# Designs tried in a protein design chat: VH-VL binders against q86iv5. Part 1

All scores and structures are predictions.

Target 1, 237 residues: q86iv5
Amino acid sequence: LDSCSICVDFVGNSLNDLLNIILNSGVIGTCGDLCSAVPGGQIVDTVCDLLCDYVGVDEFIKLISDVDPDPIYICEKISVCKTNDNAAASLDLVQINPQNGTVGGTFTLSIAYTVTNTIATGQLAFNIIDPTGNAFGDAVLLVQQSPEQYTQQFQFQATPSEQESFPNGLYTVQALVCEGSCGSPHPNTYTLANGTTTFTISGADSSSMSGAGSFSGSSQSTQTGAASGSGSGFALF
Unless a header shows other numbers, all headers, positions and changes below count from the first letter of the chain; Kabat numbers aren't used for antibody chains.
F, E and O stand for the ipSAE by ESMFold2-Fast, ESMFold2 and OpenDDE, each averaged over both directions (binder to target, target to binder). V2 = 0.75 x the mean of E and O + 0.25 x the DockQ between their complexes.
[cut] marks letters that were taken out.

## First folded at step 1 (VH-VL)

Design a1 (framework fv_acasunlimab)
Fold by ESMFold2-Fast, scan of step 1:
Structure a1 (fold): chain C 237 residues (1-237), chain A 120 residues (1-120), chain B 108 residues (1-108)
Amino acid sequence: as target 1 above (237 residues)
Amino acid sequence: EVQLLEPGGGLVQPGGSLRLSCEASGFTFSSYAMSWVRQAPGKGLEWVSGISGSGGSTFYADSVRGRFTISRDSSKNTLFLQMSSLRAEDTAVYYCAKGRYSYGYYFDYWGQGTLVTVSS
Amino acid sequence: SYVLTQPPSVSVAPGQTARITCGGNNIGSKSVHWYQQKPGQAPVLVVYYDSDRPSGLPERFSGSNSGNTATLTISRVEAGDEADYYCQVWDSSSDHVVFGGGTKLTVL
């Protein structure tokens, strides 16, 4: 769709491949030399060439090789994603249903927020912290979100896995609205709003069929601001 | 090291034509966007035109659109600006500049500049 | 067309801090780049993407960009910093590079 979302998606999916190419190759002289080595086929190669050409191969390699790489920051430095140091928002609702569920049950996290100064490129992100302190979460990309009210929902099934066992007890939900990547030390990153809620898990639901920590979400507003899911399943901040 | 060498420039009459060139070395020329930026005597910097690394996209300031044509020859590592229908207000030092094209165009290396004087 | 406004001149004593502003409508949503130009010389990039510095440039040069104003800050100013300074953005709505009018920094 837009160049910013395409860039964030590409960098998020190809960062490890790019780092491996940079580490294992000799002198990389052109964007074509770098991008032709990226797996994923012609569409991925084309996106890579487009983004690399925006800044040139030397600077693209420097950005990718940053000690703390972050797709939003990289795409901002490439200049396909905008920044706004005056972005502002509030969290109106952080709610999880059910508030008392079972292992194997489905939980819905509902977040409502209001943007009061445009978010240029940012995230709506959350972490869920289990009773033992183990955390998992997800984020959606926010691109050029104008001042208005927004809602976002995430669903997950509390099916035990190697990443998250879903023990009985108290769970904490932390939600953040950020300009830039939530928790990033990079310039032009700001936490705009934060909120917390809790829920409990007790007992078991024998109807569970698949893996734990998988998230899906959708963004709704009366005007269309861009938002994209990340699907990470791990703690983000 | 990166070098941008601008031979040419000169005195030309109003309505005349002139082609500027910029010879690049020290970087992979076809991988980088290039621009022309001018500066009239005693005045500020004014962006004139830009071209993508592949040459597939070109951009022009409103003041020169239809009169100036930017082009590049990757086999010669050379950037060109073909100027036609020249006016007195086109009198300036013209710089070629190595840049990056998108929202954040910026120029990390500049040529020495070449003076173009449009006068009868 | 998008317009960047700079003060025509700024004067500062050696060792003091110079601040050069660049005004533009919602400039905080754009990336701002800064150039130094000494008489008879080509411009030199001193700050890019609002606050990043090219390798080899002193930490004395810094930038910020917020709301309607971007600022180039030069701390502990030296005689050698005397030059014209230009801010620059890319205006995506017109597909144009836009320069400010320039600010002459005088070190007295």
Scores: ipSAE 0.000, ipTM 0.414, lowest interface PAE 16.3, mean pLDDT 83

Design a10 (framework fv_acasunlimab)
Fold by ESMFold2-Fast, scan of step 1:
Structure a10 (fold): chain C 237 residues (1-237), chain A 118 residues (1-118), chain B 108 residues (1-108)
Amino acid sequence: as target 1 above (237 residues)
Amino acid sequence: EVQLLEPGGGLVQPGGSLRLSCEASGFTFSSYAMSWVRQAPGKGLEWVSGISYSGGRTFYADSVRGRFTISRDSSKNTLFLQMSSLRAEDTAVYYCAKVGWLRYFDYWGQGTLVTVSS
Amino acid sequence: SYVLTQPPSVSVAPGQTARITCGGNNIGRKSVHWYQQKPGQAPVLVVYYDSDRPSGLPERFSGSNSGNTATLTISRVEAGDEADYYCQVWDSSSDHVVFGGGTKLTVL
């Protein structure tokens, strides 16, 4: 939809491809030379060309190769995403349901927050730390988010994988509202609000009222900006 | 059981070089940024250097820039600090540390003493 | 470069509340983390994200961060809480991690 969201999506999806091309290419003289090598078809090629042309191929290569994955920062430096050093927000609720679950179970994270000064380009992000200290999470992009109250929900299934085994024990959930990429060391990045909660996973089936009864009320997503993430993903930023 | 083991301290003369290493276990090393923090005897904590999860970005305190090089080898779960042009004021216990989200240090190595003296 | 200021020492009686401050220009817009260091040991993270506690840490440890001052609060202080405490931020403007000078907590 908007150029900022398109840029963040493109960089997020193509960064590894761009890095591999830059590392393995002999001569890259034009944006066309670089972008024609990016997989993803003509739409991806066109977006790449437009973004590269904003800064020129030399600066574009420098931005891609000098920065670990931080699509927001790259897109801010290309000038398609805005910054606001005065952005402000508060975090009103961080709640996970069920608070006691089992391996293979579905968990819902509900976050409520209030923006008090416009977020130009930022994230609502969460990080889940397992009992061993291994972490996973996800984020949704916030673009030109006006002063209002917002809610967002994420769902994930505690299905063991090579990235996260879901051991029994205590899990910590961290939620952040940020201007810029949460955790990024780059300029114009600010943590606006933060909060935490916990949940446990055990080997026995947990019986809870999920989506029923007076204790099951969950917030609904009202506004997430121009893009959203996946609630069961693994965070990289 | 997150562990960071630092075998590599020692005594070095001024102007000399030393390489520190930090062997990580108990977490997915390749997914986390790492850092070096030092502490001179009887003094406070001083950040020295940091490296992104991929090794693509490195950061240095002004006092060590141009003299120290941070690097990592994810295939060996090992973090390195190559120190050159060492000065007496570099004498300190050096800690490697795992970097959490928002640049906090959730796990620290035991520390290794580097003494720069003639 | 960004500077964090801590008092060099704070003394409290057992069972009372200790408050350790960390001053910095507009520190309320940064995330503040706190470390406990006992003699001969590596630092241990006790508060992160201004006010959150790592799993397994006693609820007696809490934090706040607003304006130009962040505060680590330790309630119902025990002799075992004697240590040096350090605040820390990431300064994105300089790409540097910044530590406060440290505060020695004495429980007497």
Scores: ipSAE 0.006, ipTM 0.495, lowest interface PAE 12.3, mean pLDDT 83

Design a11 (framework fv_acasunlimab)
Fold by ESMFold2-Fast, scan of step 1:
Structure a11 (fold): chain C 237 residues (1-237), chain A 121 residues (1-121), chain B 108 residues (1-108)
Amino acid sequence: as target 1 above (237 residues)
Amino acid sequence: EVQLLEPGGGLVQPGGSLRLSCEASGFTFSSYAMSWVRQAPGKGLEWVSGISYSGGRTFYADSVRGRFTISRDSSKNTLFLQMSSLRAEDTAVYYCAKTRIFGVVSYFDYWGQGTLVTVSS
Amino acid sequence: SYVLTQPPSVSVAPGQTARITCGGNNIGRKSVHWYQQKPGQAPVLVVYYDSDRPSGLPERFSGSNSGNTATLTISRVEAGDEADYYCQVWDSSSDHVVFGGGTKLTVL
């Protein structure tokens, strides 16, 4: 049970709900008042109460209502996630297979990186930029990741959706390893490493055209440290 | 420039133990993962084990899991493979190999000369 | 467990092009590496990441990888290219390195 990962997952999943409750509920006097309104069932309510009670309802509302809310930063401010201003890492590989694929086809993104100074709370993140400039991506949460060589694979199917149509053409992949949330302006946030690659989509895969695109990841780095993914459906940085 | 030197192997009876070593030079040993790959007489290559640059992550082929232990000593630029409960089917030339991008897309850019391990009575 | 299939043998005349295949389920979604091994010698890396070549290797060696087949191509084959060739991937589902069974290239 890692409190940092629990906090980041909760805030990431409930941030918009919390903001809407705060905006529409008038004066909120207790953590129970706030958290009982959050959808997600008893487990979500319990996590909300625990985090809110730790700092108090006024401070919790203040953190949630920050002008640029960021789950990692919020969880660092309530002291359940650690920071390391001296974190360091390098990106060793960003590779997409196949490099030439089709609409409806499955692509595997392989990322290799080396942590050379502990990442306390951070992300391995990627954005895929389509030929029109529309971007989408995903991130894996890195918690207390020790100096070591890490690898992460993501796969996705290039099935058209409202968020991404997968037009034919050249796609750019950008990958970042960060302490803190990649692209965040908040303190204790640093881009540690970045890398890019490209791939091409042309034509259509006749094997499957159902549904929207989706991401799935696998990590060989979880043996010595904690890692968890999040799907945003939008550019992360 | 890059050199991986494997001292002579050995003859061991079934059930016995043997420790292999691989002495590295010509590159920053502590910055790279290392692996062991074996080849039985007249057969193909079979991956045995790998170790990350720090020694914090290790992987083993199913056939050797629980019997072999990979380790490294960066102060001596040396890779080790401790083999126990040896079987006739472990008879092979054992290569140490410098490993790039440990996991996901691992490949071997330099190989040692190989050391013969014979398991028989 | 993931399996890579190579033909046991390929024959080619000097100066011609040799093609050695490596079959695997959706291998095009993996990175394929190739090694050359001459009798009594350690393997030597000849292609990595499907198509990249180590520095100092002759440009006659190239690779490709798509669908269910990866291919090592050796152009203008010389007698000295006669060797066993192995393809290799990393299987992330098992955290294992997987080698193909090897292909003996004969130059006649």
Scores: ipSAE 0.007, ipTM 0.607, lowest interface PAE 9.3, mean pLDDT 86

Design a2 (framework fv_acasunlimab)
Fold by ESMFold2-Fast, scan of step 1:
Structure a2 (fold): chain C 237 residues (1-237), chain A 117 residues (1-117), chain B 108 residues (1-108)
Amino acid sequence: as target 1 above (237 residues)
Amino acid sequence: EVQLLEPGGGLVQPGGSLRLSCEASGFTFSSYAMSWVRQAPGKGLEWVSGISGSGGSTFYADSVRGRFTISRDSSKNTLFLQMSSLRAEDTAVYYCAKRGYYGMDVWGQGTLVTVSS
Amino acid sequence: SYVLTQPPSVSVAPGQTARITCGGNNIGSKSVHWYQQKPGQAPVLVVYYDSDRPSGLPERFSGSNSGNTATLTISRVEAGDEADYYCQVWDSSSDHVVFGGGTKLTVL
């Protein structure tokens, strides 16, 4: 695990905790004061101390308190994640199987893309937009991804939940490859490639339901810099 | 008053050892990363070593790795650099500095280390 | 090994603007810090994180960083600004702090 992935994972998981501590604390004078208050145990405390120590507590608080918090941007500002303003990629395939399914069915989203100039720190992200305009999605962190062809698959079950009801109709899939966080206003963020596809949900009024829907993703590349997505359930861009 | 004071330094023969110290005051020492930066006579700044605020992570320039050891004692607000197997090219003024990795806002006055050969 | 390149010297008249460059491969993707060092003294931080200024430093010091070049700009130069100036980054690929070679600013 590289230091960039460790940083993005830490900030992504701890950002709300850090913001809550900063907002509610009277005075934070030390990295130890801030980091000891973050839940997660010894490993989280150690990573927090390391990152905070690098920049100092005042600068760390400034980065965390940014108006539009962005783990990739924060880790780039700490300099543990790289940027590349000349990153380039193309999106070769966005396909969903089956193209016509039912509520409760399993769908597989397959994305193929080619990196033509190294992606230093970025995302492969997607949104699925239901017939009513409600969206949900996921993203995978891309770290030091060299020029090569990559394939990524995501799988989900169309099980109704509070986030997504899965009404019958036409669904749109939008996929982006980005340097930086897709949709972020922060510097060194670029949309490198985009693609779309559609699928339909129709059929029986079978009432089988489970808990919340979930995604599972996999990277089909020999590159070691790619990482799995940190969260899903909401639109990413 | 925020400051770093370096009482060490000296003359040492090639192959010898020397320990530098740097005493911090006026800030919460254990909350900040610290670095050692050296400057050979008439030359530019060269980063030597760094240590995290907790002391759990240490970093070294390739030129000193395996020969120098950075450490800190938070109870004494003191940073150390233990130098071993010293070479003529280690002759320099050594500075300690606060926030050594991304910005160094407080520096010691420097201490001269002369390795005779 | 990452290298930062600075011009060895820059000369400027009092009241004019001095510009000191720091060249590095894709340096715009890194955070650049600038230090002032006067003869016989320790360095002093004058710009951090590309363009931020430490409390108490004059507004005439500013910085920028994009592409392959970072720049320290000193406006309305005073005799007291005569010093060596160093740029600095952290190189994530080697886990090393890297300094530029330094630029001697002469104020005549």
Scores: ipSAE 0.006, ipTM 0.442, lowest interface PAE 14.2, mean pLDDT 83

Design a3 (framework fv_acasunlimab)
Fold by ESMFold2-Fast, scan of step 1:
Structure a3 (fold): chain C 237 residues (1-237), chain A 121 residues (1-121), chain B 108 residues (1-108)
Amino acid sequence: as target 1 above (237 residues)
Amino acid sequence: EVQLLEPGGGLVQPGGSLRLSCEASGFTFSSYAMSWVRQAPGKGLEWVSGISGSGGSTFYADSVRGRFTISRDSSKNTLFLQMSSLRAEDTAVYYCARVRYYDSSGYFDYWGQGTLVTVSS
Amino acid sequence: SYVLTQPPSVSVAPGQTARITCGGNNIGSKSVHWYQQKPGQAPVLVVYYDSDRPSGLPERFSGSNSGNTATLTISRVEAGDEADYYCQVWDSSSDHVVFGGGTKLTVL
């Protein structure tokens, strides 16, 4: 794993812990003082110390305490993730299968995109908007993705949860390829490509329902650039 | 070295259509976002439309949304603006411009010479 | 929609300093770019990212941006600086480019 992916993972997983430590501690004079309080064990503490020491504790606290904290932006400011204001890409395919399904059924989202100028640090992101306007989605991190054609698949089950009830009707899928975090107001962030498709849900699947709001994905590419994602169930943009 | 050449403009009647083109040379065209900016006679600059380097993202000013379509052909290094349902208020000099993205902001470092579009009854 | 306000005209004597303002709500949090346009010509970039200058531009041109006002400053003004000047921001919330109304600089 490259240092950019490690940083994004760390910040994404530890941001709330760091904010709570900062808010509840009097004076934090060293990276060691801040990082030793972060739960997660030796590996998390080591990554925290490394990133904090790179910029200094005052700057690190400032970045974490930003009004709109964004793991990609934070890691770019620390200088472990690269930026490219001239990144370019297109969306070639946004397809969901089945296009007509049922509550409790499994859906597969297939996205194909072409990078035409290197994406330094960015996202492939999607939102699924239900008939009532409620949205949920996921994203994968793109690191140093060279010009080439890429494909990515996501799967989810239409099982009702606190985040999404899966009503019958028309669903819209929006997919974005971005340099930086999709939708972020932070520097070196912009949308490179946008695509949309739809699908319908009708009736109930009589098979047993399983967890919703969790996504799994797989990427296929001839390039060595990193592409990693996480399940969330929350809208991204 | 960098050149943006706008070969066409014209006189069109209200409700008519016209396609503008901008031929780029001296740089890697597909690596740059491009925009159209217009200026009515004696008036200020007004941004019309933008397109990403790949062509995957397009943006429009509210005044032209649904009537104008921006596109590009990377094999020909050419930017297009398809204008339809033209109104007298669309009368302007139209500039193509190259976009430099810089910290979530864009600016125009090179501009075409401009092409006059007159919409007159 | 975000709005940029410029004075319609500014007059200055040769050799003096001209200041052209660009007003906008919390504009200091945005990056401001400036263009010079002479009659019958396309605009030319003179300041980008608040205060950066393109290569070859005279040091007489400078920019600043804080609070609700960005300013283009032209020191030791020459007759050749007579032009219309436009400020510009990229409104990230709407993905729209916003231009000020323009300021005509007259060198007497």
Scores: ipSAE 0.000, ipTM 0.395, lowest interface PAE 20.2, mean pLDDT 83

Design a4 (framework fv_acasunlimab)
Fold by ESMFold2-Fast, scan of step 1:
Structure a4 (fold): chain C 237 residues (1-237), chain A 120 residues (1-120), chain B 108 residues (1-108)
Amino acid sequence: as target 1 above (237 residues)
Amino acid sequence: EVQLLEPGGGLVQPGGSLRLSCEASGFTFSSYAMSWVRQAPGKGLEWVSGISGSGGSTFYADSVRGRFTISRDSSKNTLFLQMSSLRAEDTAVYYCAKLRWFGELYFDYWGQGTLVTVSS
Amino acid sequence: SYVLTQPPSVSVAPGQTARITCGGNNIGSKSVHWYQQKPGQAPVLVVYYDSDRPSGLPERFSGSNSGNTATLTISRVEAGDEADYYCQVWDSSSDHVVFGGGTKLTVL
């Protein structure tokens, strides 16, 4: 619906495909040549064509091929997402339940924040750092968030996977509210608010859980114009 | 190819009314915002009015608000500008232009322009 | 109400570089677009989003935008570049398109 959310979703989902096409193709002379190779069907091709046509194929390839690709920044450079250098917010609550759990258990992260100056395009993000320093997280896209109070919850199971083994010990949770992509070095990016909490995993039965598993989680949005963003089980900042 | 065709303008008395039209082809008309930009003889470009692709949002320069109405008919791929209470200072070449608009605006294609003369 | 300021005229010899400025308060935080208008013709887009060029335009045309000044640069100027040039921004605070007053480029 919203062109900014559509762009961020497209770039976030198709960035690796676009990079592989650019790396493995000979001459890419048109947006059609690039976009017809992107998997996802007619709707994805149409979105790709529209975004690429705005800046031209050469500039689009340059933006995609940048050293630190960032969907929000790319969409801001295409001019489908707005910026606000004066955005402001505070973080009112970062809470995880339970604070003491086991491998395979379900954890709920609750975040409350207040926007005091409109967030044009930003993120509510979290990063979980395990006892070994390995990190994973997720983010919700914030588009034109007006000044008021917001609440967001994330839920996940501590099921071992190739990405995260969930060892026993102390885990650190960091939540950020940002204008732009949290942690990005690109212009118009600001950390507006930061909060932390911790939880512990103990008494894990490792004999049954030593096999490869999958990270499973869910998020719910109560904000107008918010959407789950790119993070997909890796560190965001 | 993209084309914006503006049928000939007209001569109108002060206080009169005139409707301009712009026939679009070569792109998905309903997906793009459209605008009217005018240029008085020997003067620069002045933005007049804009309309979203759906027609749900309209925008006007202060000098024409309340006197001009922008509209579109997606079934005919046609943009309109209904001008009322015309004044001598409204004399100009009027261009219809296609906008690229998601959060920023620029004009990627322009019509040939149509002359509107307001005089007795 | 936001205003853009351009010099009324710039003169250059063939083969030289022309620089046309567009002044505005914190214009570097906005996207600037440039149009070329030849006598009796409709404007044509030559630079958009500060520095990007439409397909088919010579690489001699380039743009920059920082602080309070945006600049259109035309290198190796040709007689065919003689025209009026306009800068343009979108002012989101007023929901208005704003044009500069235009710069007449004369090639001697």
Scores: ipSAE 0.000, ipTM 0.404, lowest interface PAE 16.1, mean pLDDT 82

Design a5 (framework fv_acasunlimab)
Fold by ESMFold2-Fast, scan of step 1:
Structure a5 (fold): chain C 237 residues (1-237), chain A 120 residues (1-120), chain B 108 residues (1-108)
Amino acid sequence: as target 1 above (237 residues)
Amino acid sequence: EVQLLEPGGGLVQPGGSLRLSCEASGFTFSSYAMSWVRQAPGKGLEWVSGISGSGGSTFYADSVRGRFTISRDSSKNTLFLQMSSLRAEDTAVYYCAKGLYRSSWYFDYWGQGTLVTVSS
Amino acid sequence: SYVLTQPPSVSVAPGQTARITCGGNNIGSKSVHWYQQKPGQAPVLVVYYDSDRPSGLPERFSGSNSGNTATLTISRVEAGDEADYYCQVWDSSSDHVVFGGGTKLTVL
């Protein structure tokens, strides 16, 4: 049981719902008033109540209503996630295969990184920028990642969708290892390492055109601090 | 921390078979590609075979393809090399080595090596 | 098949700088890794991804990679640096690991 991951997942999944409730509700006097309106059933309501009750409804609403809502920062402010201003890491590899692929094809992004001073709560994140400048990406949550070498793979199909059409041309991959949320202006956020690579898409692959344009990934460590969470395929930083 | 132990090797006749094993500890075995690298007496390093962390992808040097089979058992943290149709040219010290993965392999840890001698 | 070329030997005086080259067609587009092997021992990684050093390795070891030549540089050479040095790449076109032939470093 990892309370930090539960908090980040809840806030990440419920931000839009919470913001809509806050903006459209007449009176919110208690955490119960706010959380009972959140869809997702009794488990989601219970998690909401616990997190809100920790700081009180006014502070919780303030955190959610921030101009740049940040699940990691919110959960750090609630004291469910830890911070480390001295976290350190290096990014050993950012590689995408194939480097020349087709629309509808499957691409694997491989990232290797070394933590040299514990990451308390952070992200391994990436954005892929298409030839027209539209971006999409994903991130995994890093919780209490001890000094070790880590690897993470992300796999996606270049299947056209409303979010990304996968035009032919040059794509840029940007990857970051961060303490806190990558790109966030909030306190206790640091870019620890960054790297870039490129790949090209040309032509079409008929076999995978009906597939989902979503990401999948996995990570492992030899000690403590497995990565968790994943994005929806939208740009992250 | 990280250890790779190679309890094996031996003397075999040309045309014979031998299985090498490498027992891993100190890292999440299933997350990392593994390889076999050999070195003939007084010669340089020659990559023999590699396997992805999941075991779903295997790779072979042209000199051993069709004769050698790499495999792994993640429940036992063990890497194997099944060698068949052995030739005198296969005489070498065989090292198991830990790589990161397929397209960016480098070997951060090596086993102690095991001598395989193919002689009549 | 992709081929890496190393000089068979390099000699250097103690305290001087040794440079060991690794030649390959467009090697600058590949990641080069370097290993040190002393007699009777397994190889040890000394440089990875062209220029990165493993934790605990002396700063005297460094690497570069550009065009058709990668270079391992050992500054302030010590007698304990005598060894065979191997460069290595992954050739994605053939899915093969490729090693250079090795360079024997002698400290005279």
Scores: ipSAE 0.000, ipTM 0.382, lowest interface PAE 21.7, mean pLDDT 83

